# Ledger of designs, part 6: VHH binders against HTH-type transcriptional repressor CarH (carH)

Target 1, 299 residues: HTH-type transcriptional repressor CarH (carH), of Myxococcus xanthus (q50900)
Amino acid sequence: MAERTYRINIAAELAGVRVELIRAWERRYGVLTPRRTPAGYRAYTDRDVAVLKQLKRLTDEGVAISEAAKLLPQLMEGLEAEVAGRGASQDARPHAETWRESMLAATQAYDQPRVSDVLDEVLAALPPLKAFDEVLAPLLCDVGERWESGTLTVAQEHLVSQMVRARLVSLLHAAPLGRHRHGVLACFPEEEHEMGLLGAALRLRHLGVRVTLLGQRVPAEDLGRAVLALRPDFVGLSTVASRSAEDFEDTLTRLRQALPRGLPVWVGGAAARSHQAVCERLAVHVFQGEEDWDRLAGT
Key: E = the ipSAE of ESMFold2; O = the ipSAE of OpenDDE; V2 = 0.75 times the mean of E and O plus 0.25 times the DockQ between their complexes.

## First folded at step 1 (VHH)

Design c11 (framework vhh_7b18_3)
Fold by ESMFold2-Fast, scan of step 1:
Structure c11 (fold): chain B 299 residues (1-299), chain A 121 residues (1-121)
Amino acid sequence: as target 1 above (299 residues)
Amino acid sequence: QVQLVETGGGLVQPGGSLRLSCAASGFTFDDYAMGWARQVPGKGLEWVSYISSGGSTEYQDSVKGRFTISRDNAKSTVYLQMNSLKPEDTAVYYCARGDYEWELLDAFDIWGQGTQVTVSS
């Protein structure tokens, strides 16, 4: 839509109200009913933000929220006239490159609010898979390369990764659950890089696959127990961090032995591509590209 | 490095109890809200319980009266006491750090690896 909307954290900043208070006001007093995006996120309009500002003003002056809510209809006449004047066109949507550059600059400056603002703009402007493919994954790749070259610190990398992770988990929760095939997805034991795994989960759900996401640092024995309980059609594993050939083979052997014989196992990530011969010997598939999504989805 | 490690999962009979623990490291634990979510076989990830930095608690309707969330700031640990367990509670339980949107899970920015809870006879 042409009407501008904000995610809850941006609405909170614009209104000067803590996110926890906005949620409490919505749940306990029904003072605001924000629109929902197709993905299920709260979408606050400029009118919604103005309402939040008015409620904050009243509560700061000592008016109880329940009383402020009752006063709102009388105050809406003046408020609606004020909001109606805000039809001005805002800046054009930034290009994918501009969003990535802005977030990188904000990360270098430790400007969490700016990184959050741009992330929310991206997710409002693009469908989930496009946001991941065109902005979030390239950003994480760029950040990782700059960290490895010494251009970014560990703290800067963690800052942006935490924020991207939160949005990816939200997108995954909102994605269709699927009905056709079931995959269990996990990282290698002691593997902490999970953004690629989250992206894979999001892609598979959009292909109609039911995904159980176990996340990072899953021990082989625990994965084995989960698989026995869940009975998936396949297991997908992510391994990004560089490992010695011996460590990789030992870890993959233990993982293969913990899983039912004949259950398809797929491994993705930079470390898997570096050790393809080991994967082949252990009857494990290595994710190579776009055609493999159809193979995983059973199409 | 920010990390959450869950323990206490396992096999339990219907009507039994389990206590899950989540040990946090790498951040100022007292400043953050904490929560638990679960992945039920064949279903999506769902929020279970939430505790604010100030100690206020919220629960999913299906677990109210049976589950209790608590925290020990001195140990940087959050707990989930699960009583009167049902086969329907069988899931992988995840500990997470967050402040808002707990129904959509987007408030949680750091997640643990999960711990399996199986309720069967």
Scores: ipSAE 0.000, ipTM 0.230, lowest interface PAE 13.4, mean pLDDT 78

Design c12 (framework vhh_7b18_3)
Fold by ESMFold2-Fast, scan of step 1:
Structure c12 (fold): chain B 299 residues (1-299), chain A 122 residues (1-122)
Amino acid sequence: as target 1 above (299 residues)
Amino acid sequence: QVQLVETGGGLVQPGGSLRLSCAASGFTFDDYAMGWARQVPGKGLEWVSYISSGGSTEYQDSVKGRFTISRDNAKSTVYLQMNSLKPEDTAVYYCAKEGYDYVWGSYDFDYWGQGTQVTVSS
């Protein structure tokens, strides 16, 4: 059966445990055996989330993880009741869909105060990464598609995008500043779509990575100069807007040549996936999904 | 609650055609983007095609002009029409639903289906 499951980032937010810590607990203490999707991604159940919450509680109280892991058989009996209670009404997704519908309706009506009120409600109710993953990113994609289909005007799209952007920048400034690993993030030289890059920056900072965010419209040569000065551990690039294979290859070749030999380069976004073979040929990593966050964070 | 059931795979000669179907349940189908990904034995997962909730489509370069993704919201089904099949198209094909994981300007997919085998050989 298709039991309700969560990706590791959502499970981490639900449990209040960092993704890298969940992976460490899994590898070193065998406290979880999450299911795998056919694609190989981890799938965490409500029961798995409940286990993570109990392990966090015990470790926060000073119990060593090795000792907490030994208590799992006893914890499982109590968690059966907790899981039963949570499964019925603790999923945040029904609320997330309602918030998205409310903001969409308000956007259509040019009701900026209502959009602002719902955004504030979302950010008060959800942790930053969950707010982004479950509400803000889905809203932006829906708005983009409706603008593309002609259901929303350019003004309506700009209204909500600017409000969401301001909130994401605020969340990014409040995110932890990492010290051990450093990434430089930028859009492709002609790329205007930066919301996905902002989301990536937010996630990486919460994973303990120091992020230098350069944003939109960074020419290849300027990126190269910044990288020589900053000496990061990797470069992450976002490319969303559709482009021909020829144009994509030309742009990526210039970017690769502008960067130090052997420096890991990662690209994400719809255009990167469309041109994956070009990326591989130029020794550039394509962001494929959840497992790659740990690779970028060095965990 | 999410369930994706892929059908339509099989053995086909080079140059042949197959249509894959993915029957979805357990979520509001009309609200989510859908996609197809494939895994070649001994190789990694490779994204193939995407269709937004609004009907916009994207394709990996190796399948452009040969594959067509479409959706039928009334039937909660997404399709992949595969024409001019090549031996290198041999893989397990997975139907994927839009997830809540936003990947650098696009949604990441949750690969919930069991997969369907496509074998192209002479």
Scores: ipSAE 0.018, ipTM 0.444, lowest interface PAE 5.5, mean pLDDT 79

Design c13 (framework vhh_7b18_3)
Fold by ESMFold2-Fast, scan of step 1:
Structure c13 (fold): chain B 299 residues (1-299), chain A 121 residues (1-121)
Amino acid sequence: as target 1 above (299 residues)
Amino acid sequence: QVQLVETGGGLVQPGGSLRLSCAASGFTFSRYAMGWARQVPGKGLEWVSYIYSGGSTEYQDSVKGRFTISRDNAKSTVYLQMNSLKPEDTAVYYCATDLEYSYGWKYFDYWGQGTQVTVSS
C-alpha cells in the first residue's frame, strides 16, 4: 500500500460533508466503495474526497442526491480528463506516499532505472519546493533511519542518495537567480551530510536570494577567502553529525574568526540545535524552522 | 508501524483543566508536525491546534489563549494543555500526524483512536 488515505472524519473535513451524510450516501446510493485497512476501518482516497466534493457542489446547487449520484460517472470522467489533459498520466496518479514507497522498494532491489523513473515522475508532477518538501526530504529521512536500523545497506543508501542529489542539483541550476540578497552556503568542516543544505539553497533561491553553494567539507580558511571575494549578506552553515560540545565550539570559533565581524552567520541542522548555547555565545544564529526563511531572505 | 495513542481524557467541571498526551511510535517523531482535532456533537470535526517540527504553533480561534500545544521529542509525545474548559469543548479528541514534510499543510494521514473529554457539572 502506497496511496495516501484518510479516515472518514478527515475525508468529511476535506470535502465539507458531515460524517453521517457520507455514510448515508454510501449506504443508499453506492457512490463510494472505500478500502478497508487490516484494522477494519474505512480508508478514503483523494479520488473519494473528490467524489464527495462533487456531490456536495451538486446538492448545494439544488440537485437531489439521487440525481447527483447518477451524474457522477460523467462528471468524474470529465474531471479526470481535465486533470490528465496536460501530459501523460493515469487515473491512479501516484501520491507522495506512493512515490516514496516505490523508490524504497526499488532501492532495496538495486533497481536504479526504477528509482530514476519515479524521481522524474515526481519532478514532472510537483513544483520544485513541493517535490523537495513532500517527497525527497521525507524519502531521505526514511532512508537514513532504515540505514541506521540496519534495514538498508550502505550501498543501498548511497544509491538512492546519489540519485536524489543529482536531481536536487539540477533543480538548483533551474531555479531563479536572485538579485536583492546574496548568501554563501556550506557544510561545517568535515561534514558530509549535504542534502539539508541543498534543500535550504533551493528554498532560498525561490525566495529570491542569490545563493553561492560551496557544499560539503569546506575548511574555515577557504570559507573566509570565498566570503572576502563574494561579499555576501550572510553565511549559512549546515551541521548534522553528532559532535562533542568542545569540538563544536572549537570548530564554530574558527569559523567565526575566519569571517568578517558583523556578517550574519546562521547554522542549521541537528548538531546546531544540540549546541544552541555555544551558538549564542559566539553570536551565531540557529535556524529553528520555517519562520527563519523570511529572516534569511531579508523580508 | 505508525501508532498514536491518546490518554488524559475524562470528566471535568466547567472552568477546569485537563492535559491530553499522545504517545507516537513508528516514525522519527522530531521531524514531523503533530496536531489535535476534535469531533464535537452537532458541529462535526474541528481542527484544534498544530505544532510543527520547528516548534511553531497554530490554534483555532475558539481555543486560542485557553489551550497550549507542546511536544517532547525525547519522549516522542505531543501534549494539549486545556484550561478554562467550557461545555462546548466536550468532544472526542484525536491526535494526528503528517508524515509528509510540510510546515503549512493541514492534511494528516495518521490518526489515533481518540480520547473522550466531557465538560459538565
Scores: ipSAE 0.000, ipTM 0.134, lowest interface PAE 14.5, mean pLDDT 77

Design c14 (framework vhh_7b18_3)
Fold by ESMFold2-Fast, scan of step 1:
Structure c14 (fold): chain B 299 residues (1-299), chain A 121 residues (1-121)
Amino acid sequence: as target 1 above (299 residues)
Amino acid sequence: QVQLVETGGGLVQPGGSLRLSCAASGFTFSRYAMGWARQVPGKGLEWVSYIYSGGSTEYQDSVKGRFTISRDNAKSTVYLQMNSLKPEDTAVYYCARHTVYYEGSRAFDYWGQGTQVTVSS
């Protein structure tokens, strides 16, 4: 997985430092040398954010920024320990399994308070994207499979699914909002699988993209009308359910025709990868991996 | 105020046919996928069939070729035509509005009260 990076506006929110201050600190004191994405935009790492937090703490305590900058070598020793600690906490796989098992057991027992407590513990322990990837999405997959096999009842499925969805919606509302780039995200017409789309929305918001999430079951014509009204910088589409090559091409052709000619269109999910040649012929980008997040975000 | 009301269940001889109907209200029916699931006494739920908002359908292997799901958006109604019924098809059949949480999921967010189908001589 690529190292997480943030745009300056998100780094500012995470560190509690205004964008203007970050630029001034970079220009006058050289306290940060942010990485550049392949597209040439500034990319702030978790380490960069930690540096900004330390500088803010010192300046809030009355230390002049010039003096705080002089303390960087000493602060770097402490940051190495902090970065090592966060690196260790990035490996949450043993806890992820335990949390999923605990929530499943609580669900089977109709113990709603316990499910809620474990969900809150997960979201306190993991960053939003890791909570989604390592706990929430695998849990929903497991719940769906157990319901299909008859291991979970309707009430048990409802209990956990509604609670998880509420937490995911809350994470989206709490995610930073971007101002410079806007994406409209929707599922393919007739596509019901929205977890990947919700994950994409979370990732893009953390990269500073303003996201209009239209969700499941959006007809091509309605997407076209929304895009004309919203004027986004791109459209992202999710497609998971298996389709024939003919049905996929017909649907994507209608989508391409419903959208402005110069508007970038991205498609992700298993069905898109299965029909990549069709996407390329229709000048539609196929999401293939972590590098594409920066391309979508314009970073 | 989402409501799903099933009708059409009853007693039928093996090899017979029944058509279940589900009248939906309280949401924009044409924009939602709908499905049917069934529960045998003492067993968990088994997904039976699924129909996307655009009309594409999916079936469990055990009912393929025997059952047909369809919808009438003007009437906000989903149907399950059941042919060549077997004693093993005896169950409470539930109409449900589909919510997808993960790839391959057949999760549902609203359910009807269910309608009993009994296949017996």
Scores: ipSAE 0.000, ipTM 0.149, lowest interface PAE 11.5, mean pLDDT 77

Design d01 (framework vhh_7xy4_2)
Fold by ESMFold2-Fast, scan of step 1:
Structure d01 (fold): chain B 299 residues (1-299), chain A 120 residues (1-120)
Amino acid sequence: as target 1 above (299 residues)
Amino acid sequence: QLQLVESGGGLVQPGGSLRLSCAASGFTFSSYAMAWVRQPHGKGLEYIATISGSGGSTYYSDSVKGRFTISRDNAKNTLYLQMNSLKPEDTAMYYCAKGWRYSGSTYDYKGQGTQVTVSS
């Protein structure tokens, strides 16, 4: 049972990365140390091919190779954890579910060190977007629902939300800034729910879009002034809190009037989906899927 | 590999009811918000409803509010749409969509669909 190895041309085919890039990545970033045969040829293992596949995925998503190399340890740990979990029985629990349950229990107990430890485990094991989608966002949703039902206190909700927010902001700062397209992201006026906006910013940065994140409490006129100064390619707005169609239309009309007529405006969040017809009348786009992310990224 | 398989569509008279199902596989179902969207013949996609990963939060389009109910069974990896008081304008291909609530109205994947026809 000898470990299989490949020549560079075969490794390139298996990983979908051209030979020239593999050599450049080895020299500049030290991401691989392939074995040498006695004849002096490079010998790539299945793990080396997996590394190349992850680097290709990240760079295809718009992450600069220097940043992709920094994220590689977390990604490889995530892959190793997934491999260790394969062949599990019907009763096996996904790591994501176990981490969420642990953080929820720790939150109920006001055990801040335990919440911190589990967050560190999650972010070491999963790539940023997968950590957000499978662990952090579902946890925040569950916590919010339990707070609304009275099974969690305001203090417990704040404890976990602040810790998750801090980690998500850290992930966002670690993401590439982008070079060619520029988006300005803000919440609807009076919208306090910012986690969705942070997730959108993280996704766009990983797609190579430069993001100016304005966050919460930005009045329509101030957003208009910022946009005139920054001259972005688009504006993205987040709205989650339930609103009447009349209130939604009034707010969106004021926003549309504050922004340049030819500038694309995109709205995301639960409230935007509920009032799609209003968005259409005001020539505002509603996020509807993966195709829309590609359109925003200019791909 | 992600798969979504819709079922339960058919022909029904105005005022009737149908229950749609979506069987999901290839991802951690409970971690994602799920949605129903529809596409009438020759028209664009129209959002219908979203449900959070836990099932605790639901959201509806103005056009179906009070008539449709979205629900999920995380133990069975299944999403449902209960449609009551059906109208001719509800005639469309209905799609189950995988997405996440916090990324806005973005849905990364949709299935092959199930046809609902409301006609006498």
Scores: ipSAE 0.093, ipTM 0.561, lowest interface PAE 7.0, mean pLDDT 80

Design d02 (framework vhh_7xy4_2)
Fold by ESMFold2-Fast, scan of step 1:
Structure d02 (fold): chain B 299 residues (1-299), chain A 122 residues (1-122)
Amino acid sequence: as target 1 above (299 residues)
Amino acid sequence: QLQLVESGGGLVQPGGSLRLSCAASGFTFSSYAMAWVRQPHGKGLEYIATISGSGGSTYYSDSVKGRFTISRDNAKNTLYLQMNSLKPEDTAMYYCARDRYSSWGKTYFDYKGQGTQVTVSS
């Protein structure tokens, strides 16, 4: 999460605005609040430079700076969307929340064609990883919770889950095979929740990792046989369903014993986080967040 | 804007109890799973508990299971952590966190509050 910053002279050059004008705008109208570096000079971000460019455009068009400053919340919203790479999607397409609401309503109505149409719209509007992170995974989480609370039936949950699964498998097959780093991914024995595993496979393929996806309910012995044949650089396991500490430790011990001693094993999902101390004792890594993708990709 | 404000921390003797609260605003609280995480002074972040958006599912780290209870009041946009049988090892800054989803590919959290200090002293 490092953010590129510029000193005022460079920001002025990039934005096409004189240094003195930037200072005047900042002091008199509060258009920017640049942070200070440890050395004490102003630090302007790419977003700050973009704001300066838009203020220059407006003032060049004859809009008074005081009036342009009143538009800053709207300008910042537009620039944040643009910097995030979703300006067109946010303006021309429904927001992530709207897509999720539409698919939930269609799922409740057993309107399979409508769910399909919205999925197509999402995948046309967003890159695959953003579609998964911002729309599909939150939708599946919400659907799972509504099913647990009795608001959605098993049939409704299966309907939307299978449709999302089909699209994720298609995206995975379209991704490049990968170069020289290889991971084998599987769910825990008796684990049925595979969508998180599919998302992990998609992310790793986009990072250039060759992925062998074994999927749901893989017995420890079968995983061991696959690993001996494939000789991957790591194994990634998914576990979501709640388990007792004893059951988790027993299962993970069998998995660790089925795999070569020196082979890195990573575990992700809600249940892995609950049993982190067990994972550490068995020399198994728990997936914690964004930085771990680079570690898995060997970067 | 999105905001999480923790409260309820303080000084307590070993074996004592505390109840932490987190007031959420700026998003549809009931649509998100919520978590409690902690950070002891000079150490890394440690996961404590997660509760689903509906409150129907809860998860706990082995270190607190049976002693801590996570709960939520969606009508009040408030998350709670009931901490019983407190130990010196529970001394940490406690943070309320918003969780996008409970899956392998998720980020740990997409937002974290300012925290509330819990100190268990003998």
Scores: ipSAE 0.245, ipTM 0.635, lowest interface PAE 4.1, mean pLDDT 81

Design d03 (framework vhh_7xy4_2; at its last look DockQ between E and O 0.01; V2 from the best seeds 0.00; counts 0 for: pae E 7.2 > 2, placed apart)
Fold by OpenDDE, look of step 2:
Structure d03 (fold): chain B 299 residues (1-299), chain A 122 residues (1-122)
Amino acid sequence: as target 1 above (299 residues)
Amino acid sequence: QLQLVESGGGLVQPGGSLRLSCAASGFTFSSYAMAWVRQPHGKGLEYIATISGSGGSTYYSDSVKGRFTISRDNAKNTLYLQMNSLKPEDTAMYYCAKPRYTWGSGTEFDYKGQGTQVTVSS
């Protein structure tokens, strides 16, 4: 899995250090050598953020930055152990599977407290995006499949989905606010699956994107009015549930019509991927993967 | 099949009034914004007015603002254009259209009717 990286503005926010100061520290003291994206942007790792936090701590304690920079290698030996503990891509996959199985078993038993406990373990063990990508999203997918196959009841599905939603909302609340780029996110009007959108919001927030989340059951006209008022850089739409090509086209046409000309519109979800030709005809972008996050973030 | 059929055009004197109608079929009329566009003889298409699906929002070109009113009856699947204080410059073929975009003065549309001729002359 590619090492999680942050833009300088996000790194700054995470570390509590101004962007200008980060640049100065890099230039003057060489304390960081962030990788650059293919586009030439600085990409900061968790390690880099940790370094920045440490420098901030020392400077806040009255240590001159020049001295702090000298002390950094010694301090980082301890941090590297922590970050290596976090960065060792210990293929959390085995643990992720165990957590998912535990939550599913608890769900089947209507054991809400156990589901909650396992969620707490997951969120304590994994950073927010990793928790979502490796545990929560797969869990919800599995829950959906089991519901469709009749192995889980609606009540069981609701039990676990609501609990996961609450945690996602909490993670969103704790996520960086974003300042540079603004996205309005909504589900398709008839879409019942919100979790993908919440995950997208979480990812965008961590990329430094300001997100207005409108959620579910937003009529096309209302979305249009909101977008006119907010003037975002892009609109993101989520559609997961399968539908006919005709229905998809009708809905997307209405949505596109309601939105300003020239505004980038993105659609994500399984349904969107299944109807790429319709999206292309309507000049709507289909979210394809990791590369598109950078596009959305403007990086 | 999607159809838009305009009616109500004709000859009128300057300062007169006309009401155009457009009968829509073949799609969920109330779900889409509708527009009027016109084409003077020998000229390109010109945006006139747009109304949202619900009818709650209307937009006009500067050339017709204050004189023309766009409205709709979703129960009848009908779009209207009330034209008052008509001028010779308003002479054109008028089209009912399903615009690609609700907002703005664009002439992009998914579908356009056959049109009705409006002639303003003394």
Scores: ipSAE 0.306, ipTM 0.727, lowest interface PAE 1.4, mean pLDDT 88
Fold by ESMFold2-Fast, scan of step 1:
Structure d03 (fold): chain B 299 residues (1-299), chain A 122 residues (1-122)
Amino acid sequence: as target 1 above (299 residues)
Amino acid sequence: QLQLVESGGGLVQPGGSLRLSCAASGFTFSSYAMAWVRQPHGKGLEYIATISGSGGSTYYSDSVKGRFTISRDNAKNTLYLQMNSLKPEDTAMYYCAKPRYTWGSGTEFDYKGQGTQVTVSS
């Protein structure tokens, strides 16, 4: 879930408590410890606003603020249960859409600091795999569509894609190190779409698989040489760009022939979906979904 | 509350046509790619087609390319699949799906509807 924050004036309006009273309660009774933005402003969460509302209710009913403050642990327990219930019932999709729209607006304005801030907020609010599935990957798809339709320029597309890519690579570097099983991941020769492959690498690392990521534009013969040296347990390939069945079969045949006969080869991405029968005929596994993660991880 | 409701299936003779519809709600429909997938009786899910959120890009399985057309009406939050030159092997339960953007080959979804049965038989 994204944790929205409010400036003191907005928190005061939402809680029905004067700004001066909020400051007095904080200073004298320590009822809130609002976080500070990088700019030094107080940031109040929805939970903080709820606490202020309850303190107002108690003081309006004649309870002294010092006594109301002593009840705060019990009040916070109740509010945490309420907030947890609301948060658990609400999925992250509304926040995910808000983050995506904010990043699109910032990208159109060439506001790189704003894109960076929102990316940091996303990664702080969601676990890595959820951040990828619900925010980063949908954002990249939206950006690609807007570029294709002419709504975004090449420069705007590159700006946001490079920033997202940098974050994904950082997450991969921080992911747990696998030791028991090793996969080599690469895009098809001439394939430039690597974000899906980066997501796969991130998932496999979290499943304890050691991943050697070769990325974009790896020729079949070079992949063969790398595999001979690295001796992985499998090869995972990504193919997204639309191609004819003939071109797909020609490329996959060269890839299969460049790799050891007994080595499992997996392929995923949009083009793999289109040409599944070709993959099966060439003894190449098509990544189908959830159960295949366990097969790749050897569990 | 994300919902996908398919309709338009039925019994048709080989060589016939059907148009499937999917009514979507609970999310910003125009912001997401949508897919059609099918499941023949006793077999696994088979990918059919995907359309981008704007409708600018479409992708098809080799088995349906040239015969099926995927389209969408974002103003009505509706996804369509026009099926021409139907064959007995097209007999399956057809599902409207919101795909996950993963390494998957089109069988990973955020959500899949209840389905509509298509039977091609003489």
Scores: ipSAE 0.376, ipTM 0.717, lowest interface PAE 3.4, mean pLDDT 82
Fold by ESMFold2, look of step 2:
Structure d03 (fold): chain B 299 residues (1-299), chain A 122 residues (1-122)
Amino acid sequence: as target 1 above (299 residues)
Amino acid sequence: QLQLVESGGGLVQPGGSLRLSCAASGFTFSSYAMAWVRQPHGKGLEYIATISGSGGSTYYSDSVKGRFTISRDNAKNTLYLQMNSLKPEDTAMYYCAKPRYTWGSGTEFDYKGQGTQVTVSS
């Protein structure tokens, strides 16, 4: 019932704006007036944080703060319309489940044309990144687990996973090209699971990054040769399967050694997050969430 | 409509145990792997444990491996975290989340609840 609020230090951290600057903006331009709690401290809402982010973006782009404040009502109106559109997607949550269940039922019946029809329906109804996040990735995860448990056969798993992967690759080829930053993306050696890597590639392309996608099971030496030839701005690696700390460190050490010492290297996936200390020792960035996309895209 | 509600936090002495629960609704719980994430005050988020939709596969961060156990009851749409041998360093806000398996997972939303506070001190 109550709206989530933050103290000024947390709001500053979330928005990427110094506390002193927030206070100056409040005082001089009235861009927001946070409520006071009964204890007397300022309480900032999620909307207040969004306002601060927009002001930060505009001022970083060279807009004077006085002009940014004048533009803010129009920007917030557009953002609220965007959120309302996303809220319509939230209100369509039974649709995403219905699509996934339809594809599972068709898969159980080996009905490839029906799986194809539902995939077309999803991609017509949702933007590519939303389709990936809300339908495709969860479906592949569920199918993989059902195959692992024996409730789907290998043939059923292959039928749906092949069709989903083909559509994701097609979305990637149709995505905008980047021109100012270049990433080389690969799975760990011996890593067969590429869905997350493809999703990352799609996201980066939509942020304007040029992506060279090497795919599954890239040996460390071959990655090194590709990086020397391509001269990318960063390397992104994916690892999904659980690994012992020893195996993870041995593998990541070989990869790091094959790459130039100063080249940024990122690792995504559950195994990387489970072994963050190893990644830190090897000077490898661990992908944690949404805020890391800006770092990868060079902002 | 999607909701994740954490409970079971509190104040515990070092060496003690707690069991956290997360009630999930608004989605087909058994179709998704789930995670526990923690955030110590003023620090970044740490993904500490994940469990597959079936419950057959688990992953743990080095900081909790051997002390914490993630589990789920798909009939009750509930995720659990058994925390043993608690240390002051485990003090944090704990959230359940629909986990990110890879780079592209969950980019529009990081679905998590409001959290439950765990405090370990004498």
Scores: ipSAE 0.016, ipTM 0.244, lowest interface PAE 7.2, mean pLDDT 78
ESMFold2 (binder alone), look of step 2: mean pLDDT 82; pTM 0.826

